# Designs tried in a protein design chat: VH-VL binders against q9gzu0. Part 14

Target 1, 229 residues: q9gzu0
Amino acid sequence: MGDPNSRKKQALNRLRAQLRKKKESLADQFDFKMYIAFVFKEKKKKSALFEVSEVIPVMTNNYEENILKGVRDSSYSLESSLELLQKDVVQLHAPRYQSMRRDVIGCTQEMDFILWPRNDIEKIVCLLFSRWKESDEPFRPVQAKFEFHHGDYEKQFLHVLSRKDKTGIVVNNPNQSVFLFIDRQHLQTPKNKATIFKLCSICLYLPQEQLTHWAVGTIEDHLRPYMPE
Key: E = the ipSAE of ESMFold2; O = the ipSAE of OpenDDE; V2 = 0.75 times the mean of E and O plus 0.25 times the DockQ between their complexes.

## First folded at step 1 (VH-VL)

Design v7 (framework fv_vulinacimab)
Fold by ESMFold2-Fast, scan of step 1:
Order: C-alpha cells, then structure tokens, then sequence
Structure v7 (fold): chain C 229 residues (1-229), chain A 119 residues (1-119), chain B 112 residues (1-112)
C-alpha cells in the first residue's frame, strides 16, 4: 500500500502531464490567424479587428501554473480539476460592466464594456480553440459551461458558435458576446504583446448581427484611448 | 414556496465535530449559491461560508478556514456544513441562506440551528 | 476585508416619528455595473434575519414604502419615515461586493 502523500504526488504528476498535453495540442492548431473583434454600439462608429495569433502564446503561458496553483491552494480538488479539463468547464470571475467617460478617455458615454480578468480571457481562448477542433459542423453552436467565482457564484451557460472563419461566445444575454475570428486575410493588429494582452480585458457586448456586420475596418481615433501604451 | 429547513445542531465539547444540514424546497436548488451565517449569543451576524450552485467553488471566513467544510447534494436539495475542531467561540445560532443568482443578497433564510460548544 | 460600521448602535424612537440608520464601508461598494453592493437586513426578536433592501435602494418583496435605502460608494442610510411597533428589531447592513461578506455591528431599534 502506498501512503496518502505518495498517491497525491502521483495524481499531481498525472494532472501536470494532462495540462502539458493540452498546451501542446493548442499550439499545433495555429496555422491560421485569429482576431478579437471590438465593436461600438453607435452605428456611425467603426469596429476594430485585432489578430489573436500573437496573443495566444502570452495568454496560455501560465495556464498550467494557474491550474496547479488552484490545486495546491485547495481551491480545486484533483478529481474536480481532471473532470473540468474533460468537460471544458472553466471557472470565471464575474464580468464587469463599465461605461467609458468621454471627459476622461475621449470616448462616447454610449460605449459599454464587459471587463474580464486577463486569466479568464486566457481560459476562454483555450476553450474556444478546443471547441473549434471538436466541431465537424461549420455552423453548429456548442455549449460551454462557466461558473462565476465572484460573490454571485452563478453558473453561466456560454454558447460557442463556430463557422469556417469565426468563433463566438454568447452568454445568456445576446448582447454579451466576444468573438474570436479565425481569418487568414486580416492583418490589422497591434504588434506589442503587452498591448494586445491588455486589449483582451476590454470587450464590448452587442447583438451578434451587429458584431459580425462591423467586424472589419480601420481602427478609429475613438478606439485609441482603450489601447494600452 | 421557497423553504429552507435546518437540522443537526446540538451540544458538543471543545475539539468535537458536528454536521449541520439545510434542506431546500420550492426552487431549482442547483441554480443558487448557498451560504452559512452565524450569530453568537447576544452578538451580531457573521458570514461563515458560501458554495456555488454546482458545488465546484467554496469560500470560507478566515475564522473557520481549515476546520469547517461546506458541501451540497443537488440531487437531494441539501447544503451541509461539517464543523470540526470546534471551539467555545463557535457557539452560535447558524443560519443557512439562499444567495441571489446575480447580485449576492440573501433573500431567504432558514430557521436557525443552535450549536453550543461547552465543556 | 471590508469593514462595515453602523451608527447609532442603539436607536430609541417614538411611535410615528422618523428613524435613520447610517452604514459606512471602509472601501467603495460601487461596482462597475453601476450598483452599490450593499444590502439591509432586519432581525426581529426571536426570528431569523430577513431582507429589507438590496443593492442600496431596492425594496425586497413585502417591505412597506415607509422603509427606504439611499447612498452610494461608502456612505449609506436606511430610513423609516414613520416608525411602527412591528419595526422593533436589530438592523444590519451587509456588503456583498467581495468575500468575506461582512456585516455592520447592528442597530437595535426600540420604542420609547
């Protein structure tokens, strides 16, 4: 019979191996360009498209560390962590809704943002890549389950929509959408990895039809205040 | 109608253990987070622990961390508080409460269960 | 931890007169959603606590309009416009912005 500590160490080694395998799988899938779409609620404002292909290595860099830290801190159990990896269930902090002030940032007050912590955006991106490869139907929606870590502790059902050239997440409210576009032709992205990573913390909620309709275009001056230095 | 019915209180000696239960009815139990709040005799309210609707996420007050374990059984509509290594200062009426789905207020409370830790 | 401070701790009032309870937080409870994550509860003698006001100013079901909540950020008030005998109890504010959730010390409302 092994002691309980030896068995726990073996289980942690198995979890570590699974996390590394998942990271390698994700890296092998990037033979195309992905983009984060930002759109504005005002029709006369243009949307912006940022390439995600340079963000992915930064956003997934500490995926293994974050999961292992959770297990070490006892916020995850080993059994639950392995189950979460299998079921694509991801813990998210509650998104924050914030209007930007024209006086401070130079943006219209009608621009609203859903702000997710950077680590949660990383987890969403990882899940979108895994869901994309599982889908054999170009337009079939897939459901992902996220639980808010915030005081609400609320379950969220995120519907992952995939097409040949785009993937989106839709929460219970159709206005709350984050789209990652898998597109080989649009190259209008910031090259600064820190800048790209910070932009991932700012997402606009809009009905899907508005987001897809305006997802292509030049970055307008009013979007510059949201871009990190 | 929404109802929370508590059980499992009693008298225990310091260092002992006790398990509180809260049976829920009248709503979809798995859609709601649950919390435990206690009140020492003649004192105010103190939040003790919370658990997400799925049971996948738990939170504890520092005063009980490592000694108390919150859990739930969604097939039986129950939330439980396992209390180990009990101390005199854990003497209190313990309430279970339902957490609102979006904003975290406690909209329904159980009747309370008295826990007395005394030698 | 967010510290919640109530004043007064004891509130003797005459029937039919107004009463006010203050609640202050050690940090802003105004969330990016535009809501203040402050709730008010009352515990009547021998009973479980019950919700009165959520998100600073919204009345819970069955709460009479003589009871109102106001304030924003770190400074909140619960007001009863005309105190009735049934209002006797201990009133608590609670922040739900972050764990651990924290309560004020309580304000005991008594009839003179």
Amino acid sequence: as target 1 above (229 residues)
Amino acid sequence: QVQLVQSGGGLVQPGGSLRLSCAASGFTFSDYAMSWVRQAPGKGLEWVSGISGSGGYTHYADSVKGRFTISRDNSKNTVNLQMNSLRAEDTAVYYCARVSRKYGWFDYWGQGTLVTVSS
Amino acid sequence: DVVMTQSPLSLPVTLGQPASISCRSSQSLLHSTGYNYLDWYVQKPGQSPQLLIYLGSYRASGVPDRISGSGSGTDFTLRISRVEAEDVGVYYCMQALQTPYTFGQGTKLEIK
Scores: ipSAE 0.000, ipTM 0.415, lowest interface PAE 18.0, mean pLDDT 62

Design v8 (framework fv_vulinacimab)
Fold by ESMFold2-Fast, scan of step 1:
Structure v8 (fold): chain C 229 residues (1-229), chain A 121 residues (1-121), chain B 112 residues (1-112)
Amino acid sequence: as target 1 above (229 residues)
Amino acid sequence: QVQLVQSGGGLVQPGGSLRLSCAASGFTFSSYAMSWVRQAPGKGLEWVSGISGSGGSTHYADSVKGRFTISRDNSKNTVNLQMNSLRAEDTAVYYCARERYWGSDYYFDYWGQGTLVTVSS
Amino acid sequence: DVVMTQSPLSLPVTLGQPASISCRSSQSLRHSSGYNYLDWYVQKPGQSPQLLIYLGSNRASGVPDRISGSGSGTDFTLRISRVEAEDVGVYYCMQARQTPYTFGQGTKLEIK
């Protein structure tokens, strides 16, 4: 099939189409902030956390703009993308989530999560912030996660259903600016179904060694307070 | 990088016809409604016509109903205004504009450079 | 048709002074949703019109905060807290509550 770069571009094209359909039904009533895709690759030693390999813009508040330029041209740097995400996360979570400085690599087996077991799979996490249009309230985070197995034919949409303040978190490596906590969940018993990981939270480490926790939910759950009964 | 580039225009005699075109780039053209707005010499702005993103719905100001036809070609990213039975009072600079939908309101966030239409003998 | 009326039609202002433009509609532009379908545009000499304010009070991208919109229903105001040379132009309000969309007559802002 195509090369890894071609597969990633096709996966992001499919992500854009899926998210566009959801936003279009709500575009009249809700304002959406930047969609940013984090491409995660498994650590070589199969540790509990993934290394960020790329950060790519997927779409903005306006679906009509050509947002695939970021995929083709690397329009965003990791630093600028992290700055945008960190500002929104800090505003939502306040400074109380800062300063957990513990190396948990040696304690991976004590955590209630598991990583995807194969290095031949790419993980794409897309982050979206939304709010009621014309409101003066802060954007609230929503996200979708896609995992591909065997050349992108098995992708799944996963939504974060809970936020948890985990006891353990990886520190000590400023070269790994983003870390993802994943819980494993089996959605069906069929032999050919891939194991799907439930995303519980995302922890963001800036090059300045700042720690911020991300609270997220499904887009429908986030917008529930604004929906008519 | 949103751009609206207009073409057409010129001098025509009363009763004549003229076709204006507006070429769009930098956005997904079929997702936006488009409008034409004109300005007579030394006068204010007047909305002339609008067309939905799909082209399935069109609207006109009473002053041009039955004489002007708005259309679009989404494969070429163009919106067109066919002007028939032109009158001296149709003399104006014509602008194409992109309509943005926000909270059930429509507003014009980008405008073309304008093209002059002069109806005179 | 909804008739839009602006006042004043001519507004000479000294640099650094505030300026205010009124816009009135013949029908309420406030919808049951709470939004007012009124937008403000400026046309600077030799240029195409450009958006300043949408939905009554929301500032368009790149518009400085010295320019603000207010009002509801049938009575709206555009305010410039400190006029600068770049503000010279003709200001228009527009209703988009129903077709045909209609503009006010325009207010020409000039430096004295």
Scores: ipSAE 0.000, ipTM 0.393, lowest interface PAE 21.7, mean pLDDT 60

Design v9 (framework fv_vulinacimab)
Fold by ESMFold2-Fast, scan of step 1:
Structure v9 (fold): chain C 229 residues (1-229), chain A 120 residues (1-120), chain B 112 residues (1-112)
Amino acid sequence: as target 1 above (229 residues)
Amino acid sequence: QVQLVQSGGGLVQPGGSLRLSCAASGFTFSKYAMSWVRQAPGKGLEWVSGISGSGGSTHYADSVKGRFTISRDNSKNTVNLQMNSLRAEDTAVYYCTTGYDYRWYGMDVWGQGTLVTVSS
Amino acid sequence: DVVMTQSPLSLPVTLGQPASISCRSSQSLLHSTGYTYLDWYVQKPGQSPQLLIYLGSNRASGVPDRISGSGSGTDFTLRISRVEAEDVGVYYCMQALQTPRTFGQGTKLEIK
């Protein structure tokens, strides 16, 4: 913020505005969405329930600019979440964003996520989807409670969810999606804590064909059997 | 309910033209790749053409390249196949199908099929 | 074009017995990411084709566990552990690694 009559403060505010505009311009050329799926321990008969929350990372290390959308559990604390969102731990450098547009995406990014700690959560999965601005079609993320029916594509999705990779990325198929797994047992928090904050590293290695593919809504194809009508 | 309903087949003479249409319902059509697959009487399946969700990318089998044009109208949830310079070898039941991505694998939803007969 | 070759082309089987269909590609369908771009479809009499297996071994929605896909590189197998009457139809493999997508000739599974 600052004093509007201060010449020094005014110059700094103008510089910040220019930097923000540059970051926004670069982000407009590369679009990606992240979802956090919370898989509950309790399965309803022949189905599994999970809740999807969208996380929008920005080209900044300021968590106040991150947008978290989705289902909020009853133990979620706004005060604790706001305090965590004020920390700078996400680094998405502008040059890496531009390189992601053209070639294989070789980017290491550290991100902190605000997670809802519930004893009934079996697995936490981060779903990362990239979308290029090559088409006029808007990328519309899905935020919904899904039900997996046994015998559907559930086997593929639950296999992914059951993987025992310790940390990092599981690239199943560059034509479908990228999954980042966060096992609950790797989250070192008290059982009664309102929120969990976990640092995750993301490394993406995508072939050139994948960039065009993700621009046309591959996420819908992958989630088609589980989308609510 | 996810469904593809086809129309536009018929009998046409060699050198003639036909336009096949496929109407989608029950899913966000503009986000899905679509393809056409045909089957000549008593024969196997042949992939004909594919189009991306936005319509910005199209692909064709060599047998139809330059004669067929795939297009889509996302405002009407339809994919179309314009067939020009038809030959007797194009006689087949034509199916519209979905595809998971630009590789058009995992064709999990199929239309009912439309018969195209090219005969003198 | 990638040529897909199926064998046998005609497969008479006894109810309750296992059945296997072979599919061979003229080039490897294994992508550098480890995924195999090979699908299996079935066309039952009077019906549109339907997806059975995608990406080599992933079973499609509603497909029973007795049907499985396996294989790597250029050699693939669709196996039915116990054939039932509803399995009658023509089975096709399809490659989706290279343009154009190409199908095998089809294998007609019949009850003897």
Scores: ipSAE 0.000, ipTM 0.402, lowest interface PAE 20.4, mean pLDDT 59

## First folded at step 4 (VH-VL; framework fv_lutikizumab)

Design w1 (at its last look DockQ between E and O 0.01; V2 from the best seeds 0.00; counts 0 for: pae E 13.8 > 2, off the site)
Fold by OpenDDE, look of step 4:
Structure w1 (fold): chain C 229 residues (1-229), chain A 121 residues (1-121), chain B 107 residues (1-107)
Amino acid sequence: as target 1 above (229 residues)
Amino acid sequence: EVQLVESGGGVVQPGRSLRLSCSASGFTFSSYGMSWVRQAPGKGLEWVAYISRSGSTIYYPDSVKGRFTISRDNSKNTLFLQMDSLRPEDTGVYFCARTYWDHRGYYFDYWGQGTPVTVSS
Amino acid sequence: DIQMTQSPSSLSASVGDRVTITCRASQSISKYLTWYQQTPGKAPKLLIYAASSLQSGVPSRFSGSGSGTDYTFTISSLQPEDIATYYCQQSYRWPYTFGQGTKLQIT
């Protein structure tokens, strides 16, 4: 009888084969949790941590469409994109997120986070966790990096500022793993007109093969760097 | 104004082939995915094919897979549907539809008026 | 494939009436639902996407709601120009599938 790991692998392969036959995604077999951390440039300032209310796996492959729609001219990694297009990709949507501030009772307000103009954010970090459905197992961290540096999305924002015709904006990080859906708003002040970009939702791209690639540690372990003391 | 105009429909015998075209105008054709959706006489809507902006991603339902081929020429703002091995059940009006996607999913935001296809002996 | 069951298949109502159409998916589609209007002899028209988002230019009398497997389309005050067949469509998983349609008539 083969190594327990071998058995698991075989079982997974069988499941994948069955899912393909049923036109189902492997992602359908998982529950997901996601957290969003806005990391500030000031090291003394703790990150703003948000919990996604619901992670929605979308069983479509529109990796290319997302890239081309909003950020084709600003794409940093076409090669990586092509590679990912050859793979089955799961889209993990985070349409709503809530502040994890425990110090304020009741502030579970869905907040649109302003990303621009501001200069205090270093990067956006998304932490993804998953477990098999109907399992009593704890959520495990997905071994994937989901980061979006401020320099990268600000560059894209500046590019969009020159275009008057778009209210909904999609920007992505260089490795095309994080897509930000942005709402552009014009604020009229008595003195001037200002444009702001608000984060409306996030979508993570994950190859299906990575759904079973878990890192070590608990949710708490991985959130600790971003949690208030 | 966004316009989609289908052409190429007609009456054919079973087993024959037909090629549909959709001419797009009023928008940047190469910036959008496109789909074909058909409607049998007196029946509902059935998605037939999808092609991404660059053509690199294509999807079919099982009902037409292996028989239909969707393609596009972005230089000519034209969408195509090659239909081979046609069957009577393929009879219907064929619509081309601009396919938009965002965090809220795919949806067909603009449709042509359709071109009729009749497969009969 | 995800099956979409639309109800009712046909409906007659008077001008000014509130009209409700339901759509049920065979599995959860997480609000990836779209509603279309098709008038006789015309192409379908997008009305509502993402279960409840009204397409630009569509009258406010149209609305959508729902979550999971169950969704509702509503016309708050039926107008003569609303005579059409309405379709729901899931965009959760390929192949995208439509409901069988609801034919709306005015009495």
Scores: ipSAE 0.000, ipTM 0.535, lowest interface PAE 12.1, mean pLDDT 84
Fold by ESMFold2, look of step 4:
Parts: C-alpha cells; sequence; structure tokens
Structure w1 (fold): chain C 229 residues (1-229), chain A 121 residues (1-121), chain B 107 residues (1-107)
C-alpha cells in the first residue's frame, strides 16, 4: 500500500472526477467555519472579532468580472489576475456575522461596520477553517492567507470616490483572495454632508485545491491573537 | 524573559526509550502551542512534534509517528517528548520551541538551547 | 512534499559585503516563508517571517523578499557576528519543511 498521503491524494483525484461528472464543486464536500477580525493600529486595542454564521460556497459566472474590476480600479498586477482567472476558483461568501464579544446578545444580525473615513484599522483578517462533511474531525485552518490592509482598500475607496460611481462597489486585496462588498452612504450632520463607506459583506476567493491543504493548529490557536482579554 | 530549558538527553542503545522535558518560564505557557525540532549532527533542522495549548491537537511527521509521544503539563509549565523504539537516525540535538501556528504561518519565535540525544550501539 | 532548496550551500564573504541567499520551493508557497539564523553552538533564532517581515530586535541590515517559488534573504553589509548557518522554512503545505541550510563564513 502507499503511504497515507498518497492514499489521500488518490482519493482526492477520484472525488474531483466525480464532481466534474455531476457539475458540482469540491467545496460542496466541506464544512466551513470563518472568522473576521478587524485589527486596530493601536497595539493595546483588541481586534473586533466576528464569527460568520454560515459560510456559503458559490460558483458563479461573475468572479472573473470582480477580479478584472480589481485590476482596473486598484492597479493590481494583470499577470497575477490572469493566473487566478485560469484556476478553478471557489467563492466563499460571508453574508452575515456576529460579534464574539460577551456583552453582545447572541444575535445573527449584520454588524454595521464603517471602513472609511477612519484611520484606526490596520487590516481586515479572515480566518477560514474546513473539514470533510462526513467527518467528525475538528476543523482545521485552510492553508491560505486572507488579509486586506487599510492602505490597500483606502487607495481603492479614494479612487471610487473620484469616479462618483454608485453601482455596487467591490474592492479586493493585492493577491485577490479577499473581496469586500461596499455600500456608499451619505451622513448628514448639522454642519456637513459626509460620504462613508460601509462593509456589507465579505467573500473569499481561492483555488479549490487549497481546501484540502491544511495548516496545523486549532481554531483556538488561530483565534488567540484576536480574542478579547 | 522567555526561557525554555530542555533536559533528559543522553546516550542510549537502539530500540530503547528516552523521555525529554522542557521547562518554560517568562510567558503564559498554557496560551501557546509547543513543538520539538531536532538537528542531526552536521545536518539541518527537522520538525518532530506539535501539541496545541490545551493538548487536544497533536501532530507528528511520518518519520516519528507511532514512536514519539508529545505531551504537556500546563500546571507545571512543562513540555515532554517520549521517544520509543529509538533508531540511530534519531541522533541529534532536540530543541523545544514556542510555536506560532495561525494565518501568518507556522514558525518558532523562541527556542531552547537543546538537549543532545545519541542512539548508538 | 514541498522541497526547499537553498543556494548556495555554503559561501564566504568579507565584512561589509552584501550577501544574498536564495531559497527555492518546488511549488508556490505564497510568501509563507520564514528565515532562521543559527550561530555555531547556539539555538536557531527567528529573523524574518512572512517572507519579508522582520522579527522584533533584528537589525535592519537583514531583509527578505520574494514570491511564488523564489525567495531571497539579504544581509546588506556583512558583520563579524553574522557568521552562522541560515535556514528557510515553508509553512504553506503540510509537512512544513526546512531548506538544507546555508553556511556563511567570513574571510
Amino acid sequence: as target 1 above (229 residues)
Amino acid sequence: EVQLVESGGGVVQPGRSLRLSCSASGFTFSSYGMSWVRQAPGKGLEWVAYISRSGSTIYYPDSVKGRFTISRDNSKNTLFLQMDSLRPEDTGVYFCARTYWDHRGYYFDYWGQGTPVTVSS
Amino acid sequence: DIQMTQSPSSLSASVGDRVTITCRASQSISKYLTWYQQTPGKAPKLLIYAASSLQSGVPSRFSGSGSGTDYTFTISSLQPEDIATYYCQQSYRWPYTFGQGTKLQIT
């Protein structure tokens, strides 16, 4: 017999063949957990940490448009964008999430989060975990990096602001793994009218092959840097 | 500040067992995963075991799986490596290391000075 | 497994020289790369994580760069205390592997 890793690779290849025959994605065979951390620049301030209520894997025809829009709007590399477009990419939508703070009543309502104008956030970090649907094994971290630094999304917001484009706003990080769906709103005060950008939802893009490549560690290990207290 | 001190190394015959210990101080031991990493004489580094902060998650590479057992006692700030069925290829210096294993990667930010293990006839 | 190949395996340089060590992965590792320094007779020390982020307390003459499969580690002006063996490590795919090491000597 082959080693355990060889048997796993052979099983994965068989599953991929079956999924292509049924026109299903590999992602449909996994359970997911996802967390979203808004990391503050002030080192003493703990991250705002959220648990995603349900991770929705989606294959849609529009992921190419979102990637190409990112290139146009953010000056990201065309070569890296073309390479991503040639992969079998899954979209992992996080439409609803709730705060992990203990003083928040356990509700699943969408948290209203303003990303601009503000300068106290360093980055947005998404933590993705998976396991095979039929297993009782613990969730394990997917071996991929999901970070969107403040400078990168602010640059894109400033570009969008100059365009006065009201149609749905999508921005993405340089390696095009984190996509933010943004709503532009106007806030009126007694003195001024100000434009704000609010986060509506987050979507992670990654090649499906990465769903079976896990980093070591537990959810507990990976959440600790962002946990309150 | 952070201090890791290994002990329990020595010279043993093939097929015998050895138990290594690592005493931790200067940080909250129960908040961190821990690893053992070894280095054969004149050779590079090889990871040999990981244990999560609570002890609930444990990993080994194939080279030691079934022969080595990592464990921890959080009340005594101590990490252990039980090495059974030792082979000459297990000869080397064994380091305990504080482990970051999260979205930034898997890496060792603090290492002990190591304890030598020699497996020879 | 992802093979990590360092080049060169050993090198000699003079104080003040710019030193470059490369680390090539057998497949893309998306900047999940760490550099360690091991001074003779001592434990390894973390220098750089995430390909280019300097660990606290590491002198600025050390730097890292790269993407995909090709990564570099640079000492901008070699100092006598930099005599060591340098290791890269990938943490993109299990099992997480080290390069074979690069022994740096000063002439």
Scores: ipSAE 0.006, ipTM 0.450, lowest interface PAE 13.8, mean pLDDT 79
ESMFold2 (binder alone), look of step 4: mean pLDDT 91; pTM 0.910

Design w2 (at its last look DockQ between E and O 0.05; V2 from the best seeds 0.00; counts 0 for: pae O 9.7 > 2, off the site)
Fold by OpenDDE, look of step 4:
Structure w2 (fold): chain C 229 residues (1-229), chain A 121 residues (1-121), chain B 107 residues (1-107)
Amino acid sequence: as target 1 above (229 residues)
Amino acid sequence: EVQLVESGGGVVQPGRSLRLSCSASGFTFSSYGMSWVRQAPGKGLEWVAYISRSGSYIYYPDSVKGRFTISRDNSKNTLFLQMDSLRPEDTGVYFCARTYWDHRGYYFDYWGQGTPVTVSS
Amino acid sequence: DIQMTQSPSSLSASVGDRVTITCRASQSISSYLTWYQQTPGKAPKLLIYAASSLQSGVPSRFSGSGSGTDYTFTISSLQPEDIATYYCQQSYSYPWTFGQGTKLQIT
């Protein structure tokens, strides 16, 4: 029978360990790459492709360290690993993005993209790639679809237009996998006032179990449909 | 025009510390990752450190891990390399390099002229 | 670590010649391969990235090819200003590593 003080200390240490574990994110074990494509309604017009320099993962920390080790060591299959993962949601934040057009001076800078008013965009497509940190593997496409159709976010914009009190706006696609952080700006023109909505940042929502679900193919294979000439 | 200018190099004894700086201009510094690459006298190139645009991601080779620290001040458009516990094998020219990445990998698209570091007894 | 082996270590050729340098990785690097040029006393310069993509402003006489572990750098017609040491570099995995370099001279 251990000393009551010893038991308390052990209990405290266990609690601390649990709290520490809760702060750890499975997503922290990955490197991420993200691309954003603005697909235009005109099929002949190439998509505007942007790259995210840094992806910031945020998740509730509910994973077992042995799962990560097992996957890294190839001790069990990807399918088996999925059964071991908790069904938590990871947020992947893309606070800034820049054009992939490296041939144009000034296009390499981070910029906000105007989403409204305009009628030429069909949808926003986000492509997410990842790999284990310290791995000798290339980035692999995450097997998830991140699309936001113009009809869906425009409806939300129209709704917000009727409300005067909101400056920071967040809109999401129907399946709640893509969240757009929007800056509402009122511009004074010589004739009247105009409202514009600028995309400031994007956040992707991904179930934790999908962190290890990779599609087949290379990054290039998946970007090809959206790549500029 | 993109410009990178290294400074802080010099002659030091083994075990001493040295801090290198790289001043960047002609581009949005905070939008790009940065790296240090060194070259020993008469030898090839060796990657030394990488830091992402916000500093969230930092990587070192084993040869300098635990001794070197890469950092940046985006408000001052400056990249730093703190070198501690210097060894003779650390002798060489140190280049700062703008580091670009995309689906095709990481590469150094712009380089400074380098600053010399000599570690000798 | 991934080792990058360049061949040859040194090369002499005449103006107008076709020059070929090879780079072999110890494992597949999936075209995450970059070629640099370094003239004496100068900083390296990016020539080719992604194994075969020519950097803007670089003469078209420079080219790159390859996949997997084997890559080739080519100068179609050697010019006097091409005297330099050339390096390949992989960014497939950390640590990023360079080839030992190929010193190119004109006879």
Scores: ipSAE 0.006, ipTM 0.537, lowest interface PAE 9.7, mean pLDDT 85
Fold by ESMFold2, look of step 4:
Structure w2 (fold): chain C 229 residues (1-229), chain A 121 residues (1-121), chain B 107 residues (1-107)
Amino acid sequence: as target 1 above (229 residues)
Amino acid sequence: EVQLVESGGGVVQPGRSLRLSCSASGFTFSSYGMSWVRQAPGKGLEWVAYISRSGSYIYYPDSVKGRFTISRDNSKNTLFLQMDSLRPEDTGVYFCARTYWDHRGYYFDYWGQGTPVTVSS
Amino acid sequence: DIQMTQSPSSLSASVGDRVTITCRASQSISSYLTWYQQTPGKAPKLLIYAASSLQSGVPSRFSGSGSGTDYTFTISSLQPEDIATYYCQQSYSYPWTFGQGTKLQIT
């Protein structure tokens, strides 16, 4: 017998060595489920809840070039990019998501949710679940918090408005765990001409070791606060 | 060099089955999603199946859902398409395609040369 | 389902001409738009992804533009090797769909 925590760390180190020989990442050893909740300021209004149709894990060993490209294209802040270069980060890309109910405000299709201009959203919450690949175990919530408050992304949207002809906009929350990929669109209505920002996709960033740290509860337990009716 | 080689096409009667295979080489197969795309004679392209890198996510258009089953064996670098209850309108060349993603969507960055499938009486 | 409509269905042009092909989506696809080239008897080849980004190794005479529902593909100076059918494809939502194709011939 041994200390469970010490055995877990030793097992992780052996797994890392084996994955290096096979040229596989730790993230490739998990199945994922991810949900996106848009939490409204109105206390009685249920969240708009989306299920991610595919989670694509990418290990960031070669992320340096992508971060530096984002800085050169004014997609990331320089300070945020330097911090990411110092971390061993797993990227969990959510290229598409779909509504879990039909009356979701601001959504017309699978990847079409308007984030700005509007002032009824308090925050975006991402719920990440994982399990070992091909196990019969239920998905468990990853022990990490993924939130992006409206004020934080609105500030960034206002900064990029004068940067016309930028086709892609990427913003991140203060703790650099949630990255939003945004499409800028110009609309003309019978009354007004306006710019809107639509959410195209989300990427979650977390340290590699967090993939094996789970909180308690089921998917249903963690989705319940955000479920419609 | 990325290579995708399809096999298993042929001529079959309506209502019968075929199983297509696609052997992949020159890249880490388990790091990419894969798709099947078909082309009827003299016609355009039609996406018919997608499977994610791990096999956890699988999608079909309504035209083949319930009849076609995409699968993969990452240990053998092989993609499969099981086609059941074949119809004459399933006739065409079936391409195996590597499916790449970035934040701007999915696209097919490498294609095999295709395998012909003919469904006729 | 998102329908992709290409115009024109076929086109003849001379070497050196500027060629423009359009692709209209039945609803906004937020630049989740890809262009492929298919030479007769061959598999399709990726040219442009994300509406305007050139794939590695694609000649600079090819370009793409557009947003929302309206996208264009341009060959700035047509070359003999550009004889092919060109397809647009959306990956905004399932099912992923292609345009009907534009057959390009050189006179």
Scores: ipSAE 0.080, ipTM 0.647, lowest interface PAE 6.2, mean pLDDT 81
ESMFold2 (binder alone), look of step 4: mean pLDDT 94; pTM 0.952

